# VHH binders against StAR-related lipid transfer protein 7, mitochondrial (STARD7), part 12

Target 1, 216 residues: StAR-related lipid transfer protein 7, mitochondrial (STARD7), of Homo sapiens (Human) (q9nqz5r112to327)
Amino acid sequence: FQSSGVQHHPPEPKAQTEGNEDSEGKEQRWEMVMDKKHFKLWRRPITGTHLYQYRVFGTYTDVTPRQFFNVQLDTEYRKKWDALVIKLEVIERDVVSGSEVLHWVTHFPYPMYSRDYVYVRRYSVDQENNMMVLVSRAVEHPSVPESPEFVRVRSYESQMVIRPHKSFDENGFDYLLTYSDNPQTVFPRYCVSWMVSSGMPDFLEKLHMATLKAKN
Short names: E, the ipSAE of ESMFold2; O, the ipSAE of OpenDDE; V2, 0.75 times the mean of E and O plus 0.25 times the DockQ between their complexes.

## First folded at step 4 (VHH)

Design v60 (framework vhh_7qbe_3)
Fold by ESMFold2-Fast, scan of step 4:
Structure v60 (fold): chain B 216 residues (1-216), chain A 123 residues (1-123)
Amino acid sequence: as target 1 above (216 residues)
Amino acid sequence: QLQLVESGGGLVQAGGSLRLSCTASGFTYAMGWFRQGPGKEREFVASISGSGGSTYYADSVKGRFTISRDNAKNTLYLQMNSLKSEDTAVYYCARDLSPEWDKYLEELGMDVWGKGTRVTVSS
């Protein structure tokens, strides 16, 4: 946090405690479900549901952090590379915080109906900690009420942290993506299986390819 | 799958030199060396930024030790000169020195610390 402060060191690793006793704050352990060349995918159960929170750790050496970050913020370009997008529009911008409210409508695999999301997105470039951060979460907005045309997703959170290997404008970075939503489906196991096998891997690969194509 | 392997430790006479190495099997950011002497807690020795452009040293080693890295080899070095008996310790490599990032890696079970390499300085 301090631009002229002392170098921050991580605390020494704490001894592993068997944490099966904390019922109030018990967090489920992450389980790796995919290990690919450019990314690893973990999941953990969301208590009381048939759904999961997902986390991706990925690495690219052929694109810059800034290119990858900007492609994700480019709403018009996303509609071109993300074939599942039916609609993606910025509804409102807060000039003070830089936050944006978006309305996103997306295909889900047959036989599931299309879903829509209303979410606030906030992004920051943290030069002090050498990171770029993009955070999104579902919100309600009066100009986009629920419609019988789409199933409204009311629980949605996404956080992407991008950390350069060198600089924001040189090739090479790692990223962490933490994602969860509740699509409110009667086919939760099918939805989970699709997300792991197709949804998430296809999205990440297309995002990478889109970043390469945007590179001049 | 993510591992840190330290090497280069050994027995050396006071006033002598050693070079320690730490090789990572995955990408590293700001890295550092820590040490733990007999009957003591683990203490900071030196750190280096991801680019290699910034270095920090503990007062006890400043002017005697030099930290460096070779990003093409994914290897961290500690050149130790003018060694003293007080430098006797197990030396550990730290993969990442960012507290904000480390919390995510720890949650995923990724290794932040190496197993260590022993340095003994005889009087």
Scores: ipSAE 0.277, ipTM 0.603, lowest interface PAE 3.2, mean pLDDT 83

Design v61 (framework vhh_7qbe_3)
Fold by ESMFold2-Fast, scan of step 4:
Structure v61 (fold): chain B 216 residues (1-216), chain A 123 residues (1-123)
Amino acid sequence: as target 1 above (216 residues)
Amino acid sequence: QLQLVESGGGLVQAGGSLRLSCTASGFDYAMGWFRQGPGKEREFVASISGSGGSTYYADSVKGRFTISRDNAKNTLYLQMNSLKSEDTAVYYCARDLSPEWLKYLEELGYDYWGKGTRVTVSS
């Protein structure tokens, strides 16, 4: 028995009416910046800045939601498949809330310095709504103060929602990733261009390949 | 973060000499000098490896200009000898960049690279 699974058209972010110059706090329109085989990428301006919030919608049919989710949470495995990682450590875990604080140091291309992130990560498996959620945001932690060795990223937020086509343990799902970052670079245009054109696409492709190769 | 400050430019007679300096934070990388003359596109001048062991020069300046660095002072130098009127330009300090990064120097107007140092060679 084979089912020819329902063909899903990727949902596009809802466009909103916007003027040439929007006031502070007004929502901006999403614009598509990349349409690739396995994902679509949109951006919208963050009001008052030269920075963007990004949204990725992707679909895989050859891996399970649980495999994809677990590979992202496996800190030791990520150091093996993500060549940009200089350091990735869990600083503390809160057993009650399920929150984890991580310290992550990553390469950036010339002429940019390496960045470090201190962020809290929370995740949940919502069986009632048939989805998995992973949320991260930058925080301060007393055991990891700012260092002149790396540029500390103070503004970082990421939310990923994974929706199975069938179940958490059967191949096929869609995911929606919303991401914003201010890497405090002297070259915001270079950094943004690199992240969009190379950084994010390469990360997503390597994450997919790492999921296919995972033992668990 | 990268911050570049160029200095040493000025007015000089043809056949004269000038020494340009660039002070930078995070100085362990290959670095170079670029210039943009009146009504011309930006061009490569010279580069030097992080250790100082390798140098490269544009044909137009080879034998006349010398690039060097002092890693203890986080300073890059360009010694310019036998100056010609065609050397008149704004000179910019930069890190060793891919072609993709080089095109962004124009759009950012050098506020992030430094504003350059102007060299005028009179006949």
Scores: ipSAE 0.000, ipTM 0.076, lowest interface PAE 23.2, mean pLDDT 73

Design v62 (from h5a, 13 letters changed; framework vhh_6fv0_2)
Fold by ESMFold2-Fast, scan of step 4:
Structure v62 (fold): chain B 216 residues (1-216), chain A 126 residues (1-126)
Amino acid sequence: as target 1 above (216 residues)
Amino acid sequence: QVQLQESGGGLVQPGGSLRLSCAASGFTFSSYAMYWVRQAPEKGLEWVSTISGSGGSTYYKDSVKGRFTVSRDNAKNTLYLQMNSLKPEDAAQYYCARDLSPEWAKYLEELGFDYRGQGTQVTVSS
């Protein structure tokens, strides 16, 4: 079995009220934690934890949406530009849905042990709405059991939407990335500090540089 | 094209009041939640208030709750922020921002905002 993260029988939507349904979700406010030339980074607490959901709004005018999208899908190229990657492999592809299951092993800052992720990735080009979408979610896969070498991350979600300023093949776009995971660490405050100050900014800057260097 | 234009800022004494307005155009105003956000010199962008598309739900930063009131007039495509009992800490450039479009929202679990305005300056003199 292959998991695409799609539910065939989603639960019935909760009846809408005019009171409090959306208010509870919006009570956790986004806090801007970084403002850089090409992106802004926000975070908000995940209630009951020491963890955060992160959001990035970014703009580039020197690369195309298609280049940026393709660099993220290119597993072999990511191993070359992302120095934190120990392993990144596609373990299964579903020809019908286009979904891919990946195994990703990455360095975390000392003294944290390396983490591994097993996740399903689905992507689409929406020409009618002029958007490109990339969604990833942690899954279980029988071919990749937990290993004592790495800490398995079981909670991981990433959603990226890319909206061109002109076309998919002309320079200029905005992107919105929403990201959360639970690294299962005894150093949660240190991990959060690293993510904000180094992890996320370094990743985004290297991704931009990798896109500029890519040949289309 | 989406256009947001803030007005109503100025200089007030501590304890004074100001009413900010935001004129919106280029989209169906009543279909979007709207935000007031502010930025003081040498500080990051700070969320102040949210109002739902219908105006039925409002939310506030703790430090302004009870002093500020957000409202909207969907017939006039205008967002308002009534600011009472102003404090020196409220001095900032104030911006109105549109919530994420429905096109973005369908790909996200929760709502964010999409900033488009030029801002209006609020100064609170000692």
Scores: ipSAE 0.006, ipTM 0.246, lowest interface PAE 10.0, mean pLDDT 79

Design v63 (from h5a, 14 letters changed; framework vhh_6fv0_2)
Fold by ESMFold2-Fast, scan of step 4:
Structure v63 (fold): chain B 216 residues (1-216), chain A 126 residues (1-126)
Amino acid sequence: as target 1 above (216 residues)
Amino acid sequence: QVQLQESGGGLVQPGGSLRLSCAASGFTFDDYAMYWVRQAPEKGLEWVSTISGSGGSTYYKDSVKGRFTVSRDNAKNTLYLQMNSLKPEDAAQYYCARDLSPEWLKYLKELGMDVRGQGTQVTVSS
């Protein structure tokens, strides 16, 4: 596992015991909140908030890794298949590394106000380890000042790894997505409910359908 | 469909041996670290052993070191636990478990137990 770059000793499975005081400062446990044919969704609390970090492990057998990866990078196409997008544009592009800074404005469910994100994304195709990686995180950028029109999300991280079952150009792959943000809402329980029941599942379903449409 | 099925438990005398097996299906077996965990009647779930996807790395609970050996046959999608010099304290229901995510995601994941089988009972009687 030199390709993964990190050697871990597998942690012991945590026994569930009473007393949150003894677990103070330790990583929170993942809770499965959705089990669908094509993916499983977990969440865990973000300490000090009413919000969660989300994790998705999914499998598709009817699209290729390259198609799925490319559809996510195509900002013009995303504006066509993702009805929640108000604005999505690349602010800066580093030609050498492929890193991009994007401004993304999105609808949130009523009564929540729309949010905007300024984030850097980096992606790579690792031929030797047979995987594709896409990572994003919020940044501050002077060219995109905060506007009273939208609520600026300052805490946002997304990581996706795609592993082909065979090759980048043959149908079939697994992916792992880890996602968190802080939408700065006075309706945290409503926001969490929407994310689990609609936001995340609808996004994944639409992304899959968009990939199928782009295939032919 | 992901499935794990344990077998090989039974009744043994102290100092005896048993070999447990876990048949896995529905996923790429050699991509996942696997666990053996156990639960005695009045105790919580205890981790016993871990083996990496390749089988190249193994880890053991201190009280079983030198007595238990975990191994796997990736061609047969089967996990094993060879238990020697069994003690009354080893009596428990034994489960095999799959790690939360494949090992090739090690650098981006937190390790944890995802899927567990139905278990196989080990009884040690004097």
Scores: ipSAE 0.000, ipTM 0.159, lowest interface PAE 16.6, mean pLDDT 81

Design v64 (framework vhh_8h63_2)
Fold by ESMFold2-Fast, scan of step 4:
Structure v64 (fold): chain B 216 residues (1-216), chain A 125 residues (1-125)
Amino acid sequence: as target 1 above (216 residues)
Amino acid sequence: ELQLVESGGGLVQAGGSLTVSCAASGFTFSSYAMGWSRQAPGKERELVAGISSGGSTYYADTVKGRFTISRDNAKNTLYLQMNSLKPEDTAMYYCARDLSPEWYKYLEELGYDYWGQGTQVTVSG
């Protein structure tokens, strides 16, 4: 009601559940955890863990799909707009498939140690289905062994699908991001809470602003 | 109580147009992907159109270019505008909610839940 303080949102209808509805191993239902101006965030439990798989659905009407896609692929530009990046470099590129192996080192909120990720990234522009796809997953690479300086994230998967409202070069699109990782934090609840409440929303807001600055 | 109520069906001549609607209640309509499926007598149910909460749309090849799905979040209502109707479009049309709150591909690939009785569309001629 007041302009500041704790926000109270109406509860979601009971149609959604965090757990399996049946014991036959059906996929767990998504639970909405955040509803913001440009995106909605859901989570579902990863069976047998205290961790979640996250899903973001976002809509922009002021940037093009191609620019949003390209800003994510531009490692040099990301180092400029993402203040949490310590290191981001392409370790290996397969010129035939376009697959890239990246080493990404990022700050985590104090008192947590910084994390590093070694992951393969593949992307495609699907003209037939009018969509752009970006997929990433953790891999091992002999050029980037584990270091005591950083906590290696070994379980990481990300998939983003971008669907234009009109064309790849006109403003307006929806995107769907599905994300999971295990950052192996000594304060798992704190890390999960930070990622949901601050980390992921801040990243998405900065990505949008970076795309606006790169526009035209 | 979760409910989807379809309306607007009827008899129409081949080449004509018709709009069917679905009134949703008992859940936060704007948070879900929604769709339209149809079933003709003796045939399997098929998904014909889907729409995400953000407005991204999907159409089956059989209706692409002829049908338009839309939503009015203020009225908790889903619409399907059907143009250039053909006799093979004759079916019961069902309003559907996505199995995942936002991802309309679940509706395409994995099936769907619904609480409506459907609305009959008959195309003659």
Scores: ipSAE 0.000, ipTM 0.137, lowest interface PAE 14.4, mean pLDDT 75

Design v9 (from h5a with E103A D105A; framework vhh_5c3l_4)
Fold by ESMFold2-Fast, scan of step 4:
Structure v9 (fold): chain B 216 residues (1-216), chain A 126 residues (1-126)
Amino acid sequence: as target 1 above (216 residues)
Amino acid sequence: QVQLQESGGGLVQPGGSLRLSCAASGFTFSSYAMSWVRQAPGKGLEVVSDISGSGGSTTYADSVKGRFTISRDNAKNTLYLQMNSLKPEDTAVYYCARDLSPAWAKYLEELGMDVRGPGTQVTVSS
């Protein structure tokens, strides 16, 4: 009963929601909140909170998977194209696993204070599934204690999966970004609204443009 | 938006032939392996045939080997299934599907994204 083309269950169409959705419930389904030319954005409630986990499905045909992947890993280049970055540095690198611990400080729109993140990232090329994967999550690190200057984000997870249309070095790929954090603000709902409607779309557009401008 | 649309199904007598087509849009067709999958009344899904992105490699289920031929036209973004010597047991809804790794397919499934078309009915009856 195992055969090519049925190694996965087909997606079911999501039911149209008419009534009030209770985010306290179990087993939340994804809800599409944005449908743009180059990407679609979904969210689902994080049970017991007012926060959401987000997922982006995007497609580009004018850049290679490797170029897009490498631009994200280039901290010096990111400081040039991402105007929100106050500080971005690698504070530790594990030679064996290839994991990196980064300290990232970023502007948030007024009246919100700037946030800082200490996170570990790891990237891999999954030859079996023909995918490139970049995973990040918040950690604590003794060389970067909390500062009253910034609001420390303690709950942050990001996973980007890039699937080439042809090869890692030919134009064309789909990507999937799953993201959640708690940026902690005076009005958390307003911060979440900004991130979804402006922050995340703007970041993705700037990342694409930065990839196009990178000379390879 | 990714779309797969099957056509060519219908009623046919035992021993007859049908050619199914699947029109694909919203993705780079030549970059994906494609499959024909069927579901007979009251039964589970069966993978009938697979074809590589280039068309250079094909596989067939033992139940259809020698009778069915899968092919593709990458210039027209179309997948085909030529069905010969049809039997009553070939009666099923036939689906066009993108052949995806289990990990990638799981992500699409969670989002409710189509990895199969809506299907086309094939009925083999005298």
Scores: ipSAE 0.373, ipTM 0.644, lowest interface PAE 2.5, mean pLDDT 81

## First folded at step 5 (VHH)

Design w1 (from v13 with E103A D105A; framework vhh_5c3l_4; at its last look DockQ between E and O 0.63; V2 from the best seeds 0.45)
Fold by ESMFold2, look of step 5:
Structure w1 (fold): chain B 216 residues (1-216), chain A 126 residues (1-126)
Amino acid sequence: as target 1 above (216 residues)
Amino acid sequence: QVQLQESGGGLVQPGGSLRLSCAASGFTFSSYAMSWVRQAPGKGLEVVSDISGSGGSTTYADSVKGRFTISRDNAKNTLYLQMNSLKPEDTAVYYCARDYSPAWAKYLEELGMDVRGPGTQVTVSS
């Protein structure tokens, strides 16, 4: 889903308790690669690889931050509107911390095999800084061993920060999504080109539509 | 495409007054909270005042309460700061900023997205 797999190869997140680090490579500059009506997309190289980190800045004025936040957490609803999902299930849930471990299996563009992810996600509302945060990263879980059927994505991370224009329950917000590639997973250039030209815009449009429908 | 342009700074005697303006374009001005943020020589950024998108809620740093007044005109896309009873310690570059917080500003500035204007110099000296 958006925080853990919008780009199908999410960045490697840090745990919420140690802070949200987007990247250790502060010397690299962000390069804009897409400038659309509702969002902008940047990338920067990961030092020592041919891979990129990605950032999306987006804005919506017709849905609330809370609706946008909640739609991304609702795995049963996601299976209904995201046609790429083969499987999406919660393996474990820790209600106290808000952490969940999920197994997500998704189609990838032909001729790529389908990928599966096992990831922990955390989410919180930061009242002091007036924002909502969703963080995901790859983990291993004994109940979900690798299958030859799918390519297991082993290292990825994502972070989304949502900032209301007014309040969490009134229309209007900006968001920032940070996503980085797993350096040990091969990610062909044609998949990256497809994702920035078609995959990301399509996903964001479907997410927006799904959020509008859930509003009422 | 967000553009913020401050004006109205200058040299003023202690006890004097200045009125800063900020012209905004490239976004729906009335939807965003706005801030005045200042940087004194050799110091970090300090939030001076905030105002809600509607103008109905304002906050002030303790150092300026009772002396400074933030306001906005949403029909003209303009933010204001009336500064009275100026002191030498008010000497700074004053920035107009959209939806400012240090964490959010850091994220956006790394992308080359300006969350504040170029600033206007205010100098208060004997």
Scores: ipSAE 0.491, ipTM 0.762, lowest interface PAE 1.9, mean pLDDT 82
Fold by OpenDDE, look of step 5:
Structure w1 (fold): chain B 216 residues (1-216), chain A 126 residues (1-126)
Amino acid sequence: as target 1 above (216 residues)
Amino acid sequence: QVQLQESGGGLVQPGGSLRLSCAASGFTFSSYAMSWVRQAPGKGLEVVSDISGSGGSTTYADSVKGRFTISRDNAKNTLYLQMNSLKPEDTAVYYCARDYSPAWAKYLEELGMDVRGPGTQVTVSS
């Protein structure tokens, strides 16, 4: 009578699914990365990515909100003052919504290839809140296929809010620019540094100067 | 750095008067509209009054119209709020703010750039 000792295999330890409780969407805090006379720059990491969102708060006192706003809408004028622009064209305009689809090709720092953006832009004047808003977002468009000549940036968002100090037609305003993109390259740490150190500041300075020039 | 400091709050009886002051520094005061904002217990922020940079234009919340007067002295970088005929409903912390807009304030708050003073308590009670 060989008592077959039923070896009770100890129950496999239930893998405690450590509930990643830490996914409480703690809105990542903005980190200030630049403090200049006319603007401050913040960044925050984009969750799940190695990318950053950027935010610029700035002030000008020598141009009007409307002037500054209008210069940003003028794609033909931008081609004159922004040397990084290779191509900037309105591809489509929706008359009902006022939205425009643009194709933008821009130089990137050497040795990176030029990038092209296809994006929709919309602008509005919010009289109730006394502000102007310009929003851009990446889109696909059948008339603008990818080219081997440029790296297509598929993720792009930009929002600028302009708040007058007095009125839309008097000198002085604050602005907030929020920006993110994915240039489809693992930005070497040095490229991130470029955006913070020269990219955004230089663009804003050029934009300001272009606005001043247009005023005269 | 932008600095705002309120003063003049206190305890008053209904029907009483207070005059709030706000000292401003760190920016060109006359270039900005200024606002008084208040927060009552358990309520959100409410714009009480605003004044243009030059002082030529003023607005008031309906709840305070005819009782409160906003003014400014640009030479002294000071904002004022004369509050007359105070009511218990006026009990709140009063803040001086640079051209306060709820929509704009949201952005500034996220950046820790809220352009308000620490506030002054106004209590209206019998």
Scores: ipSAE 0.278, ipTM 0.598, lowest interface PAE 1.4, mean pLDDT 87
ESMFold2 (binder alone), look of step 5: mean pLDDT 80; pTM 0.802

Design w2 (framework vhh_7qbe_3; at its last look DockQ between E and O 0.01; V2 from the best seeds 0.00; counts 0 for: pae E 23.2 > 2, unsure alone 61.0 < 65, placed apart)
Fold by OpenDDE, look of step 5:
Structure w2 (fold): chain B 216 residues (1-216), chain A 123 residues (1-123)
Amino acid sequence: as target 1 above (216 residues)
Amino acid sequence: QLQLVESGGGLVQAGGSLRLSCTASGFTYAMGWFRQGPGKEREFVASISGSGGSTYYADSVKGRFTISRDNAKNTLYLQMNSLKSEDTAVYYCARDYSPEWDKYLEELGMDVWGKGTRVTVSS
């Protein structure tokens, strides 16, 4: 009478999916991550992602809003002052809306591969409310297929509002930049750090300098 | 930093009129009036574009209040007619940004409010 010892396999502990209840829609608060002379930088996590949205509030007093605005629209000039640009071209322009589709290829910090962006940009000057707006958003375009040479960034959004202290043609303005992208790579924490510590600040500094140079 | 100074508040009888003024640095922006009544949240009253070409009013004050500005004097005005007890509040002037920008500024805690001017409407 061989007592077949039914080895009661202990029930595998049900992985308590600790329902991260914290997912309720509480708009995550902005965190200031940089305080510089000419700008402050904030970030907030994008819900459901490992990505961050960034905001920059900045002020300049030595250039005009129009100068600062125009430099950002000048893709040819940007290729001269922004060393990270590999390619920047307008591939399509809508004459009715004034929107442009751009192909932007940029260096990323080593050892990361270069990224390319296809995005639509639109700008407006609101004279009545004394502001300028620049908006960019990622799009797909049949003339710009993905390349194995670059990592395509499929999600990209940038919004800048410029508010003159006095007028578009007098020195002094504030600006607010909101920026997010998904480079389709889990940015190691160190890459996020790069964006905060070097990427965005350096870009803004270069943009400012480029504006100053263009003025002269 | 934007400095806002409201004035012109006071005690007025129902049906009366009052004119508020606000002086602001950097007066080229769209500007607005807000108010906060006792035990109430701050609410929008009126706004005017930077050039003064466009005006907007809360439904509660439409037809009674008139917002205007003198850019040469860096002064914002709110003419309040036919005042009601419900209009009793501290009135604030502020920059009126696009909804998107305003939201962003709020989220960043960058809202700048003056001390306000108190309007009391007696029955």
Scores: ipSAE 0.018, ipTM 0.317, lowest interface PAE 6.7, mean pLDDT 83
Fold by ESMFold2, look of step 5:
Structure w2 (fold): chain B 216 residues (1-216), chain A 123 residues (1-123)
Amino acid sequence: as target 1 above (216 residues)
Amino acid sequence: QLQLVESGGGLVQAGGSLRLSCTASGFTYAMGWFRQGPGKEREFVASISGSGGSTYYADSVKGRFTISRDNAKNTLYLQMNSLKSEDTAVYYCARDYSPEWDKYLEELGMDVWGKGTRVTVSS
């Protein structure tokens, strides 16, 4: 498990990226679906599903990169500010690599059942390349078998790269988040609409507010 | 008491207009309209931010429907113009999610969905 850091700065005229082919052979492109004060959100279809991969480019000037990085890693604090979290526990940590396996149980919008994730995460500060990296992906772990209480998400990937405007300890940075999962919903269009209308925007807003309130 | 009550549905001719309303006592969250036609899954129609500054629409209703809110009256609106037979559905308002969503719902025992209001568009 190793961090792969990138800096990605999608300018205003870029609406096309490497695409996934749809079933009709058309080139898949990144479609911008939000352009907000603090972030821009794109999506592209995941072939074989009605779901999307999402990409966020965001900027904050009122918190430090280190504050933003640390808030995302603090599982106890996340349980306080993220009301969707039912359970979030570190199951295992590899002291040599620093990789962690987590069990995350989260609400999904009514009427969908709650989902659970078992995922490995790795995080690092890359001084040479002036970036911080957070990566996660779904795994199986013997200590966390599937439960009939929740829908296990088997395909999940998240990558965030944070680049300071100045230093890691001064206000101001850009970040690039790439996210996808397959929540196995019977309401795929509702799930997609919810993700764009509230799911991703609300998460990003609450993460910013939580970072502002933290004493890191 | 947080309660969602939709109203304003009815029978209209194609090309006509209706205005739906939704009232709630806890009216600070982002709000949305959804609809469910006979034998179909519930689908997104429109949403509006808590402040009213951002709106989003399903492609099927863009340019025909307008979502708005009056926070002083705790009321959400959906102005529906140029109605088509495909717009026939039960329309639901819903609070969008917030950080205290689950705690609030659990404490009050309330659903995020209202009971809906029926819109029938005759061809």
Scores: ipSAE 0.000, ipTM 0.090, lowest interface PAE 23.2, mean pLDDT 77
ESMFold2 (binder alone), look of step 5: mean pLDDT 78; pTM 0.800

